# Ledger of designs, part 30: VHH binders against LysM domain-containing GPI-anchored protein 2 (LYM2)

Target 1, 295 residues: LysM domain-containing GPI-anchored protein 2 (LYM2), of Arabidopsis thaliana (Mouse-ear cress) (o23006)
Amino acid sequence: QMTGNFNCSGSTSTCQSLVGYSSKNATTLRNIQTLFAVKNLRSILGANNLPLNTSRDQRVNPNQVVRVPIHCSCSNGTGVSNRDIEYTIKKDDILSFVATEIFGGLVTYEKISEVNKIPDPNKIEIGQKFWIPLPCSCDKLNGEDVVHYAHVVKLGSSLGEIAAQFGTDNTTLAQLNGIIGDSQLLADKPLDVPLKACSSSVRKDSLDAPLLLSNNSYVFTANNCVKCTCDALKNWTLSCQSSSEIKPSNWQTCPPFSQCDGALLNASCRQPRDCVYAGYSNQTIFTTASPACPD
Short names: E, the ipSAE of ESMFold2; O, the ipSAE of OpenDDE; V2, 0.75 times the mean of E and O plus 0.25 times the DockQ between their complexes.

## First folded at step 10 (VHH; framework vhh_7zox_3)

Design w5 (from u8 with S56D; at its last look DockQ between E and O 0.01; V2 from the best seeds 0.00; counts 0 for: placed apart)
Fold by OpenDDE, look of step 10:
Structure w5 (fold): chain B 295 residues (1-295), chain A 119 residues (1-119)
Amino acid sequence: as target 1 above (295 residues)
Amino acid sequence: DVQLVESGGGLVQPGGSLRLSCVASGFTFSDYWMGWVRQAPGKGLEWVSDIYSGGDTGYADSVKGRFAISRDNAKNTLYLQMNRLKPEDTAVYYCAKGSDELVSPYDYAGQGTQVTVSS
């Protein structure tokens, strides 16, 4: 497996994934939002656990890593971001520069050339738009849901260091990336890092399925009517609450959470189970009994 | 290896003052923003103050106007001047290094220094 390609061993699927973007130059959240075609700034804010009132003009320092959520599509054994991320060639741009500098090494010019069927990567023209295929995956890890995070490897780093940083292990990283060890770890290339996700009760038929959140992140879902947070300190359980922080989209008003079946809430536990968010449809917010019994 | 060593803590009466110091090593001190966090008994970590590489400072509301953070890049040292101390300020104070990742404000902290404010 070539470094930079993330595997999707399962069937064709879509999910949310993360990339770690760093710029050599100072930038802003606005610029990052634009570069990665993120529709709502709050997506970036949530991925980085920043307050909702954070300014778009907030300065991002050189080499500061920002987690950017991307839409991932798995097909033919490989995961790539959707075609929503495009880059318009500017004056004096070189495709390799676009890959390494503009997109912080998250993608190679070869991959860009391949997916865009560019005959000669050295013959690009101003104004051309190219799809930027960022690496991602929707695979489960040992049967568990994870958020795949594209981590650009720093020079001098080791699998052990990276594993420790992100709460995984060397073996897992090596296997996931198809490498034997540190000797095959390439600097300035993206590494597939599995981030543990909070457990979710979101139904498979929900419009936001699968809902994958890593530790210390939040997301607005159900047309902005629900805010979900992931906190390891809360037993790695997704916490979703009704929210009025953002104006609802597609709904005039946020519908109330459906009532959970009392029989389910009282079943098999000394104390009633919690009613938890289970997703949403075009008309309804779903709820279900928490799988865990309250202490 | 990154090392942060705090000092200056102790017992002080309400209304008193302390000055904490943190000596950093193992990284380019001047390139990173630094901060102080504290943990009171039975409570979680609380952000106290931070100082950016450019010298800009931030303070928690609970300490604003009473505490002053500063740094000496030549000495790789972070300071926290604490004035008008209150019993509520009793905690272990940690010096913390700013992270390269936006999602994580700090990536390293020292062993901490105990500050006790009591009559």
Scores: ipSAE 0.183, ipTM 0.577, lowest interface PAE 1.6, mean pLDDT 91
Fold by ESMFold2, look of step 10:
Structure w5 (fold): chain B 295 residues (1-295), chain A 119 residues (1-119)
Amino acid sequence: as target 1 above (295 residues)
Amino acid sequence: DVQLVESGGGLVQPGGSLRLSCVASGFTFSDYWMGWVRQAPGKGLEWVSDIYSGGDTGYADSVKGRFAISRDNAKNTLYLQMNRLKPEDTAVYYCAKGSDELVSPYDYAGQGTQVTVSS
């Protein structure tokens, strides 16, 4: 049955993951940014393919879903969001209300209690800060990179409807979530939905590896010096370009891209190749020739 | 400019211990969570441990119970105490700064310090 935990036992133990947040009441992007401790609103904007100039006060309608990226860490076979997502207990809060109403069912009060080692979940005090362990995963699916998306199931949903909505299939959803079929699908609980990721040339030793973007999203990486976009209409290939739209985070100025060392030196390679973003070190933005030459 | 300078690596026998240090500059150290990542020969980066501003810690399953991360905010210094070292711990160990962005948990890493565990 659906426990609200996502399996995460593969070789990748940290990654960017994604949750779908909604509230029964109207809210704003500002309130969502604050709730998920997102430092820069552009992270939410990119996950929802919204312009950078979108107002923090833009209305989010009741039950409208906003995708929120999170840092995911995997341990003991499951993935949870990093400890940077905390909630401060307010007057009249109880943990079950925080889990279901404030965090939209993305987490259970039992999980909050477990990770915070709360002795008595019925005796919490105003001002206490608790880590909110949102479910996530960094695992590959059938050897391929995916973006694991925490989808809170709506009452009356079927696996077939969810699979069609997100571009996957009933069998994959059932197997990934440890259920047999619709009878075990629980409303108001998160389901692990594997979103197809754009292919990337990012090296596995880059700090932004794995660079996982789903359709209709963008991110800034390499200290805000590179903007990457995923668009299914561009053959599911990650498009990364240098950018000066955002001030660099750890550099005074953005370094130039490295040259495509050795590009087309192989006389047997007849396929046209481009010099594409391949990740970064603390001194260099790397490029590589892509696609790879066939044998 | 942000700088992270690791030290304390070396050659040890299996079962031995090492203490890594990382001196940070160019940012407000106490505002950021910090971590250690490592790269074994021919492999990608593997997360090892992290520590938050308030002192809470996390560990990869492969090092839990053997490694201890700590920080001294007054000295802008991050530490990793590594005990009961195994040959599988052989790697370059990097000190890493917590990210302002969600695309990755870390957005800056030092030059690294080599740890080699061999008889």
Scores: ipSAE 0.715, ipTM 0.886, lowest interface PAE 1.2, mean pLDDT 89
ESMFold2 (binder alone), look of step 10: mean pLDDT 83; pTM 0.844

Design w6 (from u8 with S30D; at its last look DockQ between E and O 0.89; V2 from the best seeds 0.00; counts 0 for: pae O 9.3 > 2)
Fold by ESMFold2, look of step 10:
Structure w6 (fold): chain B 295 residues (1-295), chain A 119 residues (1-119)
Amino acid sequence: as target 1 above (295 residues)
Amino acid sequence: DVQLVESGGGLVQPGGSLRLSCVASGFTFDDYWMGWVRQAPGKGLEWVSDIYSGGSTGYADSVKGRFAISRDNAKNTLYLQMNRLKPEDTAVYYCAKGSDELVSPYDYAGQGTQVTVSS
């Protein structure tokens, strides 16, 4: 089972999850990209609301936190992170150093040993490659979508401080993590922090469902043809627009947004409705009228 | 021009078996994890299984012990062996390519193959 009790057993079985990475030493976005096997730097840039033209060699200061998105799947009641994230053992490495210093405390050496079936964690060889299992979850919180964020607890932190920092509350953090209070917080270990997600009209049959973004982040979806942004100042509503900033992946050209039915936009509702991004499949980008009409 | 072509679906009795195949082209198959997702009538997409190029596999709890995913990198082909099928397994099954972006696990899916489990 994962340390920090990252339960993942709800009906949502896959999602983007988020970890907070920091290092005691200065590093670069390039090094973080490589460490987490992130194919495109823009995934990290978007999670940290950085401009697309940010240099791969931009310095990351000691103890500066960089949010790194990861793939998460629910299996056997827990989150299973992207199995492409692997580490090659170097001269003088021991698993505890890899877990605490190289991966910033996001994982324990026991977990690395367990998932890689290492008979003795003290007997590792240069050149061995190990999957680095990161904590994650796709579960809803009180029926609502959230972005599960693995926050490495700083020494001396309180649930109240963490709750205030991330826009949640002490009771929620305690219940989600299966703890009673501050005395059970473990410094330098991950805590499951539920970040509010922008509301989305993405269909449940979309390849990008669920499309979960937290405040002050953006992503490119629909094969880089759509840019979505989450901004609390825009009523926590996901804003998605066609984009030509990045060459389409998998597609020759970006298809246009499908036409919203004018009747759907004109339906009698107590709230205004717009034609918004609703996901994609194959060569089709879906749209829908949003928000849904009340009863 | 990524292409994924599924086959092997059909009508089968409860308790029966089917083997699905997916032939991939238009990308370097060995560089990507692959998976199967399914859509039951009136439902959204449900992750079924995945397999990485090195052979590590994952399964949804609903199919563990009954389904087996495999891949043949030399033939650019993904497989799903489905045993002890239940009516709840009725769905369109899609072969899916692992995503370059972290927003979703898959960024391309085929047209699907229908699996129907009924008496």
Scores: ipSAE 0.691, ipTM 0.877, lowest interface PAE 1.3, mean pLDDT 88
Fold by OpenDDE, look of step 10:
Structure w6 (fold): chain B 295 residues (1-295), chain A 119 residues (1-119)
Amino acid sequence: as target 1 above (295 residues)
Amino acid sequence: DVQLVESGGGLVQPGGSLRLSCVASGFTFDDYWMGWVRQAPGKGLEWVSDIYSGGSTGYADSVKGRFAISRDNAKNTLYLQMNRLKPEDTAVYYCAKGSDELVSPYDYAGQGTQVTVSS
């Protein structure tokens, strides 16, 4: 297994994942957006639970970590980001520098070389464009939905510290990353950290399936017609509401939520269940009865 | 309005070949990565293949080596060459447009074309 690879069993071929980007130098949200080919700033804002009116020019301090959402694709047991993330070689660039400094250690130059079939990593030219394969995964953890977060390990850190920081445990981290313990923890390398995700009622045939959202984050889906939020304090349940905060894409107007089946809403609960977001198709927003029974 | 129209599906024997086409309209085709997804009876959507603006391609393990995705930007057309088809390839195949958002890989799909592989 190549260093920096995250395991992806292939049960889910594509999903959303996160990477933790940290720059040694001061930067801006705009720069980060460009670097990771994020089309809409709101994606970054949502991942970091920042207000929508946050400026693209907002300063990001050195060593400040920004969570960046990425598309994950699984193939041959490994997950990598989509091929839209490319880097163009600049004057005096070294591939190792691109990996460790520009992309904050989220990827290795070896991996870059491999996926781009670079014959000699030391012989790169200005203007060359390389796919940046960021590590990611779509695997469930013990049957539970998680958002895989690529955490770049800091020098001197331990599995215990990292586990505590992200609300998991040492054993889980070790197993997920195929390491025995702290002795095999490598600094400045990405570690697969599972973030607990809010439960979702999104259908498997929905265009946004699976909809994975970690705590204290939000996303726009269904062509910007639906805003979903994840809050651990709300019983780790995805909250999705119709939204007019941003202009819908691909639709002239946002369609209404489909009506839930009344029989389903009243079934198996003392009180009627809530009607919740269940995904979308080309022209329809789906709803379903919440799996939870109101008290 | 975004439109994706698939064609080329049909009934084929195991080991046979089909070539799917998707004609796109209503958006700048060459600005978006495109993909094929499929849905078998009783199953969810499954990613099959994608192709990015720069021409890079990806394939699900289940179809790798058998399927080939391509695009003609001048014709706003996406293709999927399917060779050595298997019964398990039976599904409705959808042409899908890459999303502007990162939360969803695709934001629009066609009506689909049925592919049935049966002896």
Scores: ipSAE 0.011, ipTM 0.285, lowest interface PAE 9.3, mean pLDDT 89
ESMFold2 (binder alone), look of step 10: mean pLDDT 82; pTM 0.830

Design w7 (from u8 with S53R; at its last look DockQ between E and O 0.01; V2 from the best seeds 0.00; counts 0 for: placed apart)
Fold by ESMFold2, look of step 10:
Structure w7 (fold): chain B 295 residues (1-295), chain A 119 residues (1-119)
Amino acid sequence: as target 1 above (295 residues)
Amino acid sequence: DVQLVESGGGLVQPGGSLRLSCVASGFTFSDYWMGWVRQAPGKGLEWVSDIYRGGSTGYADSVKGRFAISRDNAKNTLYLQMNRLKPEDTAVYYCAKGSDELVSPYDYAGQGTQVTVSS
């Protein structure tokens, strides 16, 4: 049983969502990357604000939380995680062990059984492969974009402590998860935590729209040609710059940022404006003037 | 070097059918989930459907039951069968490659094929 339902029925039907993974045993970033089918370790590094040169063999201590981005889509009112995330049954595995010990309580064995249509959960065979349905959502909260973060609740936690930790409030957290108070929190089960996202000038026709990034994280977008960071100290505004740190993923060379019209940057609104990243197409990196003119 | 080439669009009456194709090159097609996104005039990109490496599929609620996505890894080809088409389905349809980075679901799209549903 989970505390949150991870409702997913709004107008945004696909997104990057986020899970907090921990294990009772020491592990490595490489093992986490493999477990969640993450193609490039830097996706995990950016979600955890770790340097790009961090070794994939870096130790992750027992109970240390690593944030893992996952692809999410909305179906029938709930989030459906990346179906390429699967687990191959090993000797002596049972579904409850897989759910609690291998996947850190992010899923239940009942959900694994349900989505894989397992006739008898007690009769699983070595070598069987099962999709692991991770909790996720793409819904807005109070009209704002948020990063839905699946937080596995620690024993003894309160809504107040969790809300303070993640920069939200008790009422919002309780309402999002359909609970009234701390007595309904389930230890070792996921809770849907809405992380504030930095504001972005990314166009709605960009492949990376909506570009959702929470505080103290970075991402490479536009085929690795643009690095974006989110910093609450910069008024929760996404900061994106051209980058040559990483080889382009689908392009042979990075296109240049276009220049914004200087007259538009300084014209009628009389506010200073900067030329900022606005998304990309297959051959073009877009820019726009920001902030919007108030008058 | 990555290429996605869509075809099969056209003008069709309401209730009609079309089958879109997308030929991929410049990457190992079988290593990626693939999808279709569409753009109606004046709108942003809208997710339509995706298909994962193991053959699992997903659909937007607006097309569920009417559209069917499939792939042929031997031919590096993605398909979208569109049945019972409605005027609301009018859009440019783009074939999209699953992301190498998890910043977004897709990181490359073709030039698209126009689908127009009208009497």
Scores: ipSAE 0.669, ipTM 0.862, lowest interface PAE 1.5, mean pLDDT 89
Fold by OpenDDE, look of step 10:
Structure w7 (fold): chain B 295 residues (1-295), chain A 119 residues (1-119)
Amino acid sequence: as target 1 above (295 residues)
Amino acid sequence: DVQLVESGGGLVQPGGSLRLSCVASGFTFSDYWMGWVRQAPGKGLEWVSDIYRGGSTGYADSVKGRFAISRDNAKNTLYLQMNRLKPEDTAVYYCAKGSDELVSPYDYAGQGTQVTVSS
């Protein structure tokens, strides 16, 4: 497997993924939003569990990692970010610089060259726009939903350290990335790290399916009418609530949650189950009984 | 284990000066940006200053021109020179280790040192 390619062998063709972006220089959330073509700042805020009132001009320190949501597309066994992320060549830019410095090692200049069919990476011109193919995956891990996180490996790090940091294990990391161990771990290259996702009751036919959210993050869905949070301390269960924190998109007003089937709520539990978010379509927000029985 | 030990706090009159020190251990000091934060009575934590690996510094507007942050990597020590102190600078000052994650800019802090500015 070529360095920088994440496997995407599952049936899911598209999903949300994360990349860990780190700049050598101080930057801002605004700059990061622009660089990765993130439509709404709140997506970045949610991925990093930052308050909604966080300024776009908030400083991001050198070498501080920002988790950036990306749209992942799977094709031919490999996942890459959608073509929404483009970089315009500036004066004195070198493609290798763009890859290693501008995009913090999340991509290689070779990959950029490949996907853009650049004949000579050294012959780029100011004003040229190139698709930036960030690595991502939509694969489940051992049948479980995970959020794939592109982690740029630090020099001197080990699989064990990385695994510990992100709550996985060495074997999983090695297998996922097609490496046998630390000897094949490459610094300054992206590593596919599976982040555990909160369990979701979102239907497959929902417009936001699959809804993958990692620990200590939040997302607005259902046209901003629903806020979902993931907290490991809450039994890794996605918590979705009606929200009026931001203006709804595509809807004049937020529709109410549909009523859950009472029979389902009372089935097989000592106490009635909770009615939980199950997705949305058109002008309807779906609900279903929580799989967990209340204590 | 990461340890940060602050010292140098005390009682000073307005217009006075203090120099805070923070000795770090349990991590490679030179690999991290460091900072000072403070907590005044009845207030939340406030960022004061930070210094990066390369020596670049940042200051809160409230302390610009009065405070100077520095580091000695050989001694694993962070400093905060505080000049022209004001009563509003009264707070517990904490040395903080920079985090690699945005969600948590600092992942460790010391026990703090009390700075009291009073006539």
Scores: ipSAE 0.206, ipTM 0.585, lowest interface PAE 1.5, mean pLDDT 91
ESMFold2 (binder alone), look of step 10: mean pLDDT 83; pTM 0.842

Design w8 (from v1 with G58D Y106F; at its last look DockQ between E and O 0.89; V2 from the best seeds 0.71)
Fold by OpenDDE, look of step 10:
Structure w8 (fold): chain B 295 residues (1-295), chain A 119 residues (1-119)
Amino acid sequence: as target 1 above (295 residues)
Amino acid sequence: DVQLVESGGGLVQPGGSLRLSCVASGFTFSDYWMGWVRQAPGKGLEWVSDIYSGGSTDYADSVKGRFAISRDNAKNTLYLQMNRLKPEDTAVYYCAKGSDEYISPFDYAGQGTQVTVSS
């Protein structure tokens, strides 16, 4: 595995992932949105559990980490962000600077050079556009859904510290990143950190499958007709509700949730199960019985 | 209203070829990346291929080297050339519109076209 590459060898070829972006200089949510080609600010807001009315001009302090959602694609055992994230070379830019400073160490200039087939990274020209291949993964961890988070390792940090910070363990981090231990932990490089995801009842034939949401985040799905939230305090269960906060996309109006089969709701539980979001197709929002039996 | 209409599916023998087409309407086609997904019997949706607004392409490993995605923005049409087809390629193929959100790569799909590869 090449340095900076995340392993992506599972059955899921595409998914959403997260990167942790920090700038050495003060910036804004708008600038971050532009840098990572995020079409809707609410995607960033959701990833960071910020209110929808948060200003694009909100200041982001130096070294403050902002989680940025990305589309992940798996190919040849490696996951990378989609090709919509591009950087245009400016006057006096150095590719290494672009990698380490502009993109906060989430990518290496070597990787940028590789994917863009740049023969000499020192021979770049103003106005050239390069794909920025951010590391990501769609793999399950021990059969469980996780959100892969690219964490840029701080100098002096340890696997133990990072694991504790993100609610995983040293062994898992080491294995996931193909390293033996702290001796191989590289500062200012991205580390694949698995974030626990809320359980989802989204069907495999839904366009938003798999629906991966980490703790303390929200997302709009089903063409903005459904808002889903993940809260560890709610038994790590995805909560999806109909929403009118955002104008529907692709649909004129939001369709109603389909009714759950009463037989399913009453089956195998002492109390009726809840009807939960199960995905969508065309103009239909699916529902199903919650897998959990209410106490 | 967004519409995606697939065509070109059918029955072919192993090793055969098909070309799928998808006509898009209801949105600015050229502004979005597009893709193909497929669903085999008893399985979930599987990503097949993407083509970005700039023309860059990506493929699932299972179809790499055999399938080619392309687009004609003037005609609002997406294509999938499928060569050296295998029985494992049997599925309903869906044209899909790139998402404005990051929860999934696609936010809308057509009705699909059946592709059957069988001796």
Scores: ipSAE 0.646, ipTM 0.842, lowest interface PAE 0.8, mean pLDDT 93
Fold by ESMFold2, look of step 10:
Structure w8 (fold): chain B 295 residues (1-295), chain A 119 residues (1-119)
Amino acid sequence: as target 1 above (295 residues)
Amino acid sequence: DVQLVESGGGLVQPGGSLRLSCVASGFTFSDYWMGWVRQAPGKGLEWVSDIYSGGSTDYADSVKGRFAISRDNAKNTLYLQMNRLKPEDTAVYYCAKGSDEYISPFDYAGQGTQVTVSS
């Protein structure tokens, strides 16, 4: 591809990433959930800041963009979605149609053919299942964590317009994607767009580290026992709270969340501190006093 | 609730081999991709490998060609064959269950088994 290198060569080899999906035909959240193999609809709801009670049959209008979260894996300098997203070949499908019309241009038929080792892409059979390698990245931007967003470029777009839409700049988009400028910006192809992430206190040994959320989104983590939200209007600070809205997924009951060790308090610290979510592992939810007191 | 029990760790000399096992319960094992993550002293979690229900596998660059992940869905058991071990492979190795949510690749890990590679 001419745009959207999706380089993934940094120290982080797996992460949460996003793709922007749209269809030229009306569809539903249920169909999108199925297409991207999203186990729980709430993952899509959270990525789009929709209420938890949103119907799976809610209409998605033609060309309406829905953000779909994906698992990203980095290998050999390139990021691609984990192998949990598959497509089953139906009557009259060809790979180019699957790539452009079904997956909204997020992948190419060449990439589908390559990762699936398809001997003849013109001879595919109904019922075959193929991994759909969506583009993604886990790389930091200038040392800062970002949420990489695969944005399918609309006809007539410019880097300046895309940068303004997503809160970044023309030079950053060009450099990140390995292009010089608008002349290499291809309509209907994905562009790697770095979304600012809320800051968090999540420890590096947490299963959900680094826990990256972009503005106006939420997620359930710690086996559904913790709900985290990102709101730029709250100083780009991740807000995580205990939740009983959803049954714990792997635990019988939620471990305690809201306590901090008194040893973390420092009388010389001149700023207010809260006990905040710091991640989880095994059957333990970590907490810490935040912000840290300067040394 | 979900339970993952690792075994097979130990002390081994550089160049040696170990085979880790993980017995799973409390969920339908065959519905989930599974993996191994490890934690060296003083470090965070490092992804090692994963395997899908159909047998497809992926590996971190640091272990590719040396480690082999496998699973036996009939026995609810995940394996990691570790060959040509190096001192840098020293870590606690955790069996991990594929996530129901997108925020992380794994949403549950066992208690871990210690692997120490030392001459």
Scores: ipSAE 0.643, ipTM 0.860, lowest interface PAE 1.4, mean pLDDT 87
ESMFold2 (binder alone), look of step 10: mean pLDDT 83; pTM 0.845

